# Ledger of designs, part 67: miniprotein binders against q56419

Target 1, 326 residues: q56419
Amino acid sequence: MEGRTLEEVQEEVFKRHGVLVPKKELEDLAKALEEAGLLLTEKVEARLKEEEEKLKRERPMRLAGLSYPEGEREARAFLEAFRASYPGEGEEARVLLMPHLEPSRVPEVYGAALAALEKTPPPERIYLVGVAHRPLKEKAAALPVPFQTPFGPALPDLPALQALDALLPFELFNTPLAFREEHSLELPLFFLKGRFPEARVLPLLVARRSPELGEALKVVLRDFPGLLVLAVDLSHVGPRFGDTPLTRTLAEEARRRDLGFLERLAEGEPEAALAFLGANPTRIDGVEVVASLLPLLRERKGKVLAHRLDLEAPTLSAVGAGTLVL

## First folded at step 20 (miniprotein)

Design ip6
Fold by OpenDDE base, fold request of step 21:
Structure ip6 (fold): chain B 326 residues (1-326), chain A 108 residues (1-108)
Amino acid sequence: as target 1 above (326 residues)
Amino acid sequence: GDLIERLEELAEEVIRYLKEHGEEELAREIEEQIKDIIEALKSGDTESAIEIFTELAETIARLLHRLGAPEELMQKISWLIYDIARRLGMSPKQIYDLSKRFSRAISR
């Protein structure tokens, strides 16, 4: 009833339902609704606090049974099928760029990532850098807890996370609730844990470009060696993202931007990749991640293994996905 | 007050685990080292406290790892050590180095 008088509400109810509700009853109802609203708010706050406390111990699966199988046997068959969807061979990765899009949309792109992982010696730890689709208190964050997977928990590398925090000018362990539903970590982690069951993980999110993160990680990676994984999507075009429905011209532009970005990364020119995008008119998702990790991407030559622009038919929108090895 | 309480908590967790696994001598040594840290703090000798703590943290990490301590305990100990290090006023470099030493101590 924000801004409406009781008389206006009475009139509206009369117009809609043909019933004249006495003012006193409306007052009582308004009060009851207000009290109920306050109670709901308190309950929501209590629930959020409970969820935050749980996230101090573990991050549960949210997409099990939806995006991937919950059971280990079925999950292994899922991995094998995705690997089979990519007919090529992979290359050894020191840095892996892979998608976090719904796996069923771009199976061969995930298959290419798996192919690369097959050629990669098991790392002691994985630096998994995702995109924050929710606000963070700081430019970047980490959640230093076990992440549940069908293959068992992905355990954090606490010493490496603490070392990283020590080198950053801000508190790394911020905004735990942002991780609760963040798929940019959960989806790639399924594939990574399935391939490297013993690897520790550093779950990182980037909301905004942080040069400090890249510089700190460069130091940390020297003393705490591991695989760097950029879990990022590429172009986002169409009505869901503020464009007209997908056309051939729009799709060609999205592909041009995606491939031009990936190719420049593959040449070891991450600054050139960012410059090529300019204002990022096709909304490449991974820009802030790449901008944060420049020191780690410079002078590394690699190969684009896969790319796809996937149409979401119900919304006539499309999302780009790619796999790059460095 | 808070720093001493965290040191005592660290001691309790480690000593309990060591005693449960028949390492009574090591438990006594850890207890003695914690007392030395507390004494150094009470005397205002923070530098000595940091030095003893740094060595003790590495020792604890190595011992618990060697004994096959459960992941939950290792995580708890890691956070206690990190919290104590911050409360001691250790520099970013000192904390970084401590984390590096801890990681090496628990590496297979």
Scores: ipSAE 0.885, ipTM 0.956, lowest interface PAE 0.4, mean pLDDT 92
Fold by ESMFold2, last read:
Structure ip6 (fold): chain B 326 residues (1-326), chain A 108 residues (1-108)
Amino acid sequence: as target 1 above (326 residues)
Amino acid sequence: GDLIERLEELAEEVIRYLKEHGEEELAREIEEQIKDIIEALKSGDTESAIEIFTELAETIARLLHRLGAPEELMQKISWLIYDIARRLGMSPKQIYDLSKRFSRAISR
């Protein structure tokens, strides 16, 4: 009935069906539909409010039984299988770049991350920096609550989070609902918590580059030392992402961009890595995180341990993933 | 108004835990320091209130940690301290230093 009067509707019903519905009955129906729409909106709002309040206390697993096992014993076996997918040795990481792509798509890339963690002394805390896939009210956000995992809750480092919030020109603890389904934190956290069960976590998201975040984190990391993790994916190419179907040429370009980006980061040249991407034609999704964290990446040399550009057969598209230690 | 209520909430949580663990003298000391903060605020002496609060917050963190306070209580106290610090108008540097002191107190 949007855009039409009740008289027009009544006339159409009469012309098409031969039944004259009294205007009062049509008015009652229209009012009932409007009220039902309002009640549906109120139900959605109430449910979102309930979810938000729950997220202020804890962040439950969303991908258990889908991307990783729900049970602890099976989850530990899962970790070992992924480690075995990477036949090499890792190196100690002060900074680790690892993917957030579905683990089964890039097992050796996650295996390389586990190999690096194997060589890394257990940190007191982990700065886990993911990519916001839902809008944030600010450039970045944190959710300072326990994140559930098959290995137990990953407890927040509240003093470090509060120290960080104090240094930022915006409220860090914003947009709890953006964390509800955020796999860029949940998937890497599974691997990190499995290897470092005693470490506390700073679960951070970047939506848009924030130089302020990088400068504040540099100060915070000095007084609250820990492992910095960039949980980011690389190129996104093909029709799912606005390109023509994946071709050999497009795949070769995506691989070249991924590796060139990672190698420049490995040389301690994050500005050069960003400049190499230019307009980011293959849509590397790590750029906003790297651009935020420049002060923490400069002059840190390291090594690219793994890379894969993985095909999404149903969409004729591909996503790149890599493992870098600094 | 709300700042005083938050200070009283902090006191209530900490004093209840201390009394449950037989620390009556420490509970009285906490109560006295909260009273001193509130009196400084009522007289407009915000700088004294901040100084007393900063020392009190570190002391609370150390005491509760030493007594084995459960994670849920430590989180609640950490948030109360942070919220009070902001309501007191402490600078970003003062709040940063407070969070650092709290972290060190609960590490050992």
Scores: ipSAE 0.858, ipTM 0.948, lowest interface PAE 0.6, mean pLDDT 92
Fold by ESMFold2, fold request of step 21:
Structure ip6 (fold): chain B 326 residues (1-326), chain A 108 residues (1-108)
Amino acid sequence: as target 1 above (326 residues)
Amino acid sequence: GDLIERLEELAEEVIRYLKEHGEEELAREIEEQIKDIIEALKSGDTESAIEIFTELAETIARLLHRLGAPEELMQKISWLIYDIARRLGMSPKQIYDLSKRFSRAISR
């Protein structure tokens, strides 16, 4: 009905059905449809405000029964199965880089993270830094509420979060709705909470690089020591991500970029790691997080424990994931 | 105005918990310190209000932790203290130091 007048609609209805609908009735119908659309918009807005208010009190599990088990006993067994997928030993982590990709796609990469946590003394708190997949009002954000897990709630470290907020030139506690479905926090948190059940958490998201965040975190970590976790994925290649179908050449390039990035981070050279990526042609997911956290990564040497570039056969695409200990 | 209402809310929450645990004298001391903060604010002496509040916040954290206050109450108090600190116009450094004191007071 694009571009038609009411008279044209009236004529077509008469031609097809033999009924002449008065112009006023068509006008009344059009107004009713507009009002119904406005009412639907108001209901959506009210629902979003309701969800936002709920998120100010807690962040419920969204992926239980989908990505990990809902029950605690089953969840514990799940952790042990993932640890077994990586037969090696870890190293103590002061900083841990781990994925947020669906765990069943990269079991040994998560297993390597668990191996590192096994060697890491239980921290008082975990600085969990994920990648915002929805827009943030600022460069970074936190949601200072309990995050539900099968192992019980991961409680926020409110004093550390408030100390961090005080040092930033923007409100850290922004954009609660961005956390509602954010798997880059929920998936790593399942593994972290399972291994460190008494640690408190600073759940942080980066949308755009923030040197202010890195400088503030360097100060906060001095007085509120804990484990820093970069919850990031690596290359994203193939048609799902704007490329031609995955080829051996594209996959080899993505693997080369992933490993080159991780190895330079492992040498304590985060600026060199970023420079190695150039324009980031394979869309490594972790770039904005690493660029924010430079002061915390410089001169910190470590080891790449695991890497996989995982194929998405239905989309002819692939995603890279790795585990790095610093 | 709004700052005074937040101070009174902090007092109400803390005093109720102290009285429920037989700490009548401590509850009276907390009430008196809150009144001192409010009087300093009414006289325009924000510097004194901040000084008294800073010591009070650390004391509250230590007392509630010692008494085994439930997590829900500790989180509510932590937020009230943070909100009041910002409304008092405390500097980033003052708020950072306050948060550090609170954290140390509840550390085991």
Scores: ipSAE 0.859, ipTM 0.950, lowest interface PAE 0.6, mean pLDDT 92
Fold by ESMFold2, last read:
Structure ip6 (fold): chain B 326 residues (1-326), chain A 108 residues (1-108)
Amino acid sequence: as target 1 above (326 residues)
Amino acid sequence: GDLIERLEELAEEVIRYLKEHGEEELAREIEEQIKDIIEALKSGDTESAIEIFTELAETIARLLHRLGAPEELMQKISWLIYDIARRLGMSPKQIYDLSKRFSRAISR
């Protein structure tokens, strides 16, 4: 019925179903649907407004009982199990790249992140930079409120967030609803808060690359030192992401691109890492974050601790995850 | 709310907490500085208002931190200060420096 006259709709129904529906009945139906749609739209808008106002005060757990335990004791045991999944030792991180993929899919990758955190002095604050999975009004955003975790609230570093906002050519505190279900912050935060319970957090999202964000963060980090965390996943391949079904060849290519990207980052060459991906044919989702943060990644050498390209058998697809310390 | 309303809200929150903790003289000093800011604004002397406010904001942060102010109050005060700074028309550099001074004041 979109953009069609009632006569055209009547004709189409007759062609497809062999029934001639009187014009009056179509008119009555269209009116009823329009009225019902307007009422539903008003209710949805009111509910979203309420959620937005709540998010201006705190961000509740959405994945407790699904991706990690809700209770503190169980959550601590969960962390220990993940650490045990990585039998190696970490290194001190000034910058940590870690995934936001469902933790049970890549336990040793999160375990490697925990190993790095064991070697990292407790920071005063954590710059947690995730990937926006919902549109933002700007290239990047922050939600300057407590994020609930099983270990207590992760409190925002308001002075650092306000300093960052002051340096940006756009309002940093935008799009609260984009944070409502944003797992790229919630999942890494569980691990970070569990290891650094006293650290404050700058919860940041990137939707589109922002050179301004990277330049501003470089200034802010000098005066407000802390741990920089890139909470990003790597390749996304297979039918869920618009490819043919996963083949060994596609999986091998995704793995090569993931590792080549991480290796170039580990050499302090973030521009080379981005250039290596070209058009990004395996859809590494970390590219917009890395492209934003170039000033913080240049000439910073480090080590790739872990990588997995994890198979999604039901969808014949795969997602890559890695742990990098710089 | 307008700028004067925000300044009065900041004063109310800070003065109430100071008086509850026996800091009557400090509460009087805060009240006087708020009045000076408002008078500078009424005379069109925004530069003086910014200067007084900047020193006041750091003093407030230091005093509330020393007195063990609860997190909820500190967050409310941090936001009021930021909001007032923007309504005063402080430059990005001035706001950045203010945020840095506030952070340092609550770190000790």
Scores: ipSAE 0.852, ipTM 0.945, lowest interface PAE 0.6, mean pLDDT 91

Design ip6
Fold by ESMFold2, fold request of step 21:
Structure ip6 (fold): chain B 326 residues (1-326), chain A 108 residues (1-108)
Amino acid sequence: as target 1 above (326 residues)
Amino acid sequence: GDLIERLEELAEEVIRYLKEHGEEELAREIEEQIKDIIEALKSGDTESAIEIFTELAETIARLLHRLGAPEELMQKISWLIYDIARRLGMSPKQIYDLSKRFSRAISR
């Protein structure tokens, strides 16, 4: 009925069925459909408001039973299996870059992160910086509530979050609904909470690069020391990401871009890492986070522990993941 | 919300916990400091209100931590203090320093 006059609808019904429906009846039908649409809108808005209020109190597990086990005993075995997938040794991290890709796709990359955490003294707090997959009202956001895990709640470091909020030119505690399904925090947090059960967490998302966030975090980290975690994926190539079909040449380019990016970060040269990507033709996911956090990455040398470009055969696409210690 | 209402809410939560743990004298002292803040606000002396509040917030953090206050109470108090600080019109630097003092007061 969209874009058609009531007379056109009336005429069509008469042609097809031999019945002339009075215009009033068609007008009444159109009104009823409009009223039903308003009711559906009200129901959706009420549900979203309810979910938003719940997220202001806690963030429940969304991926338990899907990406990791929901029971604590099974979850600990899961961690051990992932650590075993990386037979190497880690190094102490003051900054850790790790993926947020589905863990079963890149087990040794998560295992490398666990190896690094084994060498890292338990921090008082973890600055967990993920990538917003839903729009934020600002360039960055935090959700200052407990995040549920199979190992118990990951408690927020409220004083550190409040100190950070005070330094920013925008409200940090924005867009709670963006956290509802945000796997870039939930998946890394499972591993971090399992290894550091006493650490508090600053769960942060970046939607668009924010120099202000990096400058504020540098100040906050001086007074509230902790582990900085960049929870980011690397190249995204192939049709699922708006690209041509995956070829060996495209995969080789994605791998080269991933490793070149990580290696320049490992040299303490984050600006050079960003410049190396140019227009970011392989769509490395971590660019906005790294660009935000430049003051925290400069002159901090480290090591690439693991990398995989993982193929998605059904979509002829691939996603890169890596583990970097600084 | 009303700034005075938020100050009274902070007082109620802290005083209730202190009284439940036999700290009646400390509860009376907290109550008096809240009254002093409210009196300073009513007289238009916001700077005195901020000074008293800042010292009170750190004292509350130390007391509740020493007494082993449950996490839920500590989170509620942290938020009340932050919200009051913003409603008092404390500068970004003042709020940052307050948050740092609170964090150090509850550190092991």
Scores: ipSAE 0.857, ipTM 0.947, lowest interface PAE 0.6, mean pLDDT 92
Fold by OpenDDE base, last read:
Structure ip6 (fold): chain B 326 residues (1-326), chain A 108 residues (1-108)
Amino acid sequence: as target 1 above (326 residues)
Amino acid sequence: GDLIERLEELAEEVIRYLKEHGEEELAREIEEQIKDIIEALKSGDTESAIEIFTELAETIARLLHRLGAPEELMQKISWLIYDIARRLGMSPKQIYDLSKRFSRAISR
């Protein structure tokens, strides 16, 4: 390394490529590069370039065997178990808000999503809008390639993606590396593909609020009908997110924010939902997604099927998750 | 130059597939249409080129879908069509409409 720390390299890679390379991976690379007499940055860049080229063809599973089973048989059993974790019945969804949190943390919330999907006629396509946890070159992006799942590849709806791109003032197909490890798409897609194996998918990420995206999608959805899925988490509170350890007061505030947000969405008042959050002190993850999709959420009434604020005990932090049908 | 090359690539991919499936007449028709587009472009009649291309793209989509073309080919063709449309200077509306027509052609 030309005098740079691993942290500096990580930051540089993040700034340049919008990818957060895990420190452990950087350490492994650093060791390998030290042995090879290569610059860590160059090797990382070369690896990222290779991964970017692969992402032109497909998005491989990253969380198979970790967050969900890799094998189809086991994956089906996993779906069934998650569905069983929610004792209620679902409702038909035109819009589904569901989490992208680690499934094991909020099984009943995913179960509620599955319950809703059971009542939903198989869509031709799924507009899967996730949260970019990595920087994007534009406010939003799409990865127009097959996403691997245990149930086979989730195939893109290229015509609909191209139609969307045509209506946007920016290139939709940007920052492919941001999708490489983006769990906000991978995790919900597991459930969606498992339920709707024949549905095409539009994998979308939102980094920043884009009113243009919502307006464009409103037009696209008219001509390319499908299920709209918002894959978003809710409050993020505790030390991992810059707060004190979770207290009753903090948890109550997080729940209040989460439920108040979801309820206003369920009433078809997405602007009111955003206004209710104000500065978003509990860091609801889905704010930029909702802010981008306002035209699609207005006047749609629905129901909150599930909500959980899940404690991550090792960090005394908590993440909110919810399932909303519109 | 790049536009013509992409049109030729589209033609090659489609014609090859059609011939492999015994659709020689359709392959010839596609070839003729591509030639007509290229001629229109060479003459500076971009409007006619766009019109012919738009109809051809839908036809290609429908034919390949009907013949059960593999997903990889369909994706390749979709991107070629999209790229050509952009290079033709098609408006956002024209590209949108083309995509809509393409989608309908492959959904039937």
Scores: ipSAE 0.887, ipTM 0.957, lowest interface PAE 0.4, mean pLDDT 92
Fold by OpenDDE base, fold request of step 21:
Structure ip6 (fold): chain B 326 residues (1-326), chain A 108 residues (1-108)
Amino acid sequence: as target 1 above (326 residues)
Amino acid sequence: GDLIERLEELAEEVIRYLKEHGEEELAREIEEQIKDIIEALKSGDTESAIEIFTELAETIARLLHRLGAPEELMQKISWLIYDIARRLGMSPKQIYDLSKRFSRAISR
């Protein structure tokens, strides 16, 4: 009824169809629709509660068979093919910035990440910091459960997660439903688990900049050493994101911002990287993650290994992706 | 209260596992330590309770790891220890230090 009165609906039906529906029949229909809507809402809520309870035990794969193979053998071949797509050699990473975009769109960027991981000694634990594409109750969250992968479960580092929670002014273990379909963790985790099968994981999401997270992680990383991974995309431009169709000018601006951001990070100047973006008009995805991790990124010199602005042809839109080692 | 129930749950899980693996003496020692914690709590000596608990938690972690306890049990025990630590009113530093000790106990 979208805010219309029953009389207005009756009149509209009469005007369009030449039938006068009795007011009582319209009332009965409205009531039935309301009851049906209520029942649907209750069922949805019950399903969400069930899913939340399941997430207390494990995070199942959502993109297996879609973005990557479900079978282990095929998944290993997938990793090798992606590594082969990057012709260069990697460097040892203490911090790795990598994409979370659909892997098939930017294979060489993931290949560059794999190249870096080849030069990285197996970490005891991986701090995997993704972007929350759904609202969180707090600025950041963790899901302290096994994440399913084709290579077996990625097990949580509970002591390190608990230590991190103890240092934060908010409850870290919040909003489990935000992790259910979050690809910013699932996609990079596929590559990380495939390369480091024995590493435990701290799956973290950032919704809003949390300086507290960076300060806490700086302390935790001293006592719980590991690889820090920023799973972030770069510019998002074109009609899907509110711009005109991709033009040469728009693509050049997106690349300029992406590379300018990554280069400043590579020089160990994360504040300069953020300042360079200003209002972030090309919508670099990883801004809130970088802003949260400033203490961990300062004064670290590194190298940009790969960058791509990938065109989504059906929407004439593009997304930037990059791989950076520090 | 709820804290005592969680301590008893921790005791039950650990003692069960130890007995199943023939470690009856260690099971008795853990039971005694849990009783000492509960008695300290009943007497209002929270500081002593925290001290005994902290040492016990590390001991449990080391023992279960040494015996090759399954990951599911280790996770359950980790969460019980963390929950008890919070309910004891342990400071952020005390919880942090406990987590560090636990991590070291299961990495060796």
Scores: ipSAE 0.886, ipTM 0.957, lowest interface PAE 0.4, mean pLDDT 93
Fold by OpenDDE base, last read:
Formats: C-alpha cells, sequence, structure tokens
Structure ip6 (fold): chain B 326 residues (1-326), chain A 108 residues (1-108)
C-alpha cells in the first residue's frame, strides 16, 4: 500500500483479477500486514539485541569462505599467494597504511602490505584503525573483544584500550553493532593475524575526524608501543558513488588524488595530504582516519609500495587502494 | 551492582581461581586486601581505597598471569578492575596509570 488508498487498491485488484474485494476485507488485510510488520520488527530487534550481547564476548568471522578461506591451511596458502602477487620487497613499518577492499580486487596491494610486514619485527600490539561504514554514536569506537580469524582469535589489548578510553572525552566502547559486519577491520586483520599470531589488537573505527583520538593515541603509543595500521581505501568514483561511469579522465583524476595523497603522507606531511584533497571530490575513504591521526603521522617519512585503481565492471565504478609504509 | 558488590565479585573470582590452584594463602591475602578497601570506603577514605585497590589490581594481574589463567578469566578480571576504578572516581590519569601497571604485570 505504498501511498495508495484502499479504494485504489480495490480498483487495481478488480482490474487485474476481476474480483471486487470488499473494503472491509482490505482493511482487515492492512491490519494484518501492520501486525505482521510489528512482529517482524520485534523479531529483528530481538535478533539485533542478541547479536549485540554476543559481541560482548567475541566478533565472529563474517567474510570467511567469501573473501578469504575459513580453514587455517587454506588461509596460509591464501596469504602466500597474496604475498607472491607483489614482486617487490617491503620495508619495516612503524605505520602501515593498507586497504580494506575485497582482497581479490587488489591482490598486489595486500601483497605489498605483507611484504612490509615481513620486514617488521613482531609487535606486541597492533592498533588497527578502520573506517566505519556504519554510523557510530561517537566519532570513533572500539570493540574490546576477540576477533575470530582462521588463525585463531585476535585477542584485544584491554589495558591499552582502557588507557585510551581514559584519555578520550567520550566513551570509546560504543556502537558494538557497527563492528559486526565491518570489513575495514576484518579483512586487514586476516593478514595481520596471519603474520603476527601473538600480537594483541586494538580494533578501532573512525566515523568522523577525531583529533582527540590522535592526541590520545600518541600518549598511549608511548606507553603501549605497537604497530599502527590504517586500514583505509582511497578514491571511490563512478555511478555507485554518484559519478558518471568511469572514464579515462575520471580514472586519471582518481589516481592523481590517490597518489598525491599517499606521496604527501610518505613525505611526513599529513596536513598537506589533507589539504591536497580539498573537498575530496573523488571520495578518498581514509580522509577521516588520517585527519584523526595527524599527531602520529607528522614528520614520518616512508614509501608508497603499491597503488591500484580497481574497476568494478558491473557498476562501471572504481575504488583506489594503496599500501604505504612509514 | 554497587562498588562494594563489584569488589566482592572481583574477590570471589580471584579467590576461587587461587584456591583451585592451591594458593590458599594468597587467596586469604587478597580477601584481606579487599576487606581493607571496603573498610576504607565505608570510612570515607577514598584515597586510601584507591591506593590499596591500585596495588591489589597489579598484584592480581601478576598472580593470574604467573599461574597461567585462561584468557577469558583475564578479560573478565580486567573489566572488573576497570569498572571498579571508574566507580571509585579515579581520575583519567589514575585509570591510565592503573592500566599501564596492569599491562606490565601481564606482559609476555
Amino acid sequence: as target 1 above (326 residues)
Amino acid sequence: GDLIERLEELAEEVIRYLKEHGEEELAREIEEQIKDIIEALKSGDTESAIEIFTELAETIARLLHRLGAPEELMQKISWLIYDIARRLGMSPKQIYDLSKRFSRAISR
């Protein structure tokens, strides 16, 4: 009944089926549909509540068997294949920027991340900062529970998370349901856990720029040293994102912005990287993360290891991905 | 629950684990320290309560870690300690320092 009157529905049924349904029967049906809708809503709410309660204990894999193998043996082979897809050597990372895009779309970019991780001493903890693709109650959030992976659970660093929360002007442990399906953490975490099985993790999401997060993390990182990982994608262009179908010109602009952003980060100039994007017309995904982490990115020189603008052919859209080591 | 109930819960979890592992004397010591915290709170000496609690939290962390306590228990204890710290009205700095001490106590 999307905006139609009962009379209009009655007329339509009569036209289609040659049956005049009494108005009373239509009213009863409408009521039944409303009741069914209420029941459905209650069921959905109950399910969401149950899932939220489960997320107090662990974050299960959502993309196992889809984006990566569920089995450990197969998962290890997967990592090896992705590493093999990048022909270069990595560098030691103190900060790693890597994608969270579907791995199969940009294998060599993930391969570059793995190459960097090979040159990185095993950290005690990993600060994994992803992008919230769902709204958060606060600018940033953490889920302080084990994240399941094919390599076993990625265990949280609770003391470090609590220390971070203590320094923030807002509750860090908010919006657990936003983590349920958030691929910006799950996909990078697969690679990170596979490489550093003993590292604790701080799974963080940024929805909007939080300078407070960067300042707090700067303090925390001093006392709780670890690897900082920015799990971010780059440009999002094409019809899925409100543009015309991908053209050579649009692709060149996306690449220019992606590389210009990454290069300025590699030079230790994160403010310049943000300024370079301006209004961010190609919708670089990682902007809010970088803007939140400025204190941690300043004066760090590094190298862009990989970049790709990957075409999603069915939508004629493209997403940029890159790997940067600092 | 109130602060005292949370302290008692912390005590119960830790004492149970210690007794199960033959550490009865340590269990008694923890129990006594919890009682001291509660008494300090009842007397209005929150500062003393925070001090005793901070030291106790570190001790608990160290003991459980040394005994090889399961991760689930360690997480539960970590959250209890954090919740108690907040309920005690500990400052951000005090909570931060507590977390730092806890982390050191369980470092591998």
Scores: ipSAE 0.886, ipTM 0.957, lowest interface PAE 0.4, mean pLDDT 93

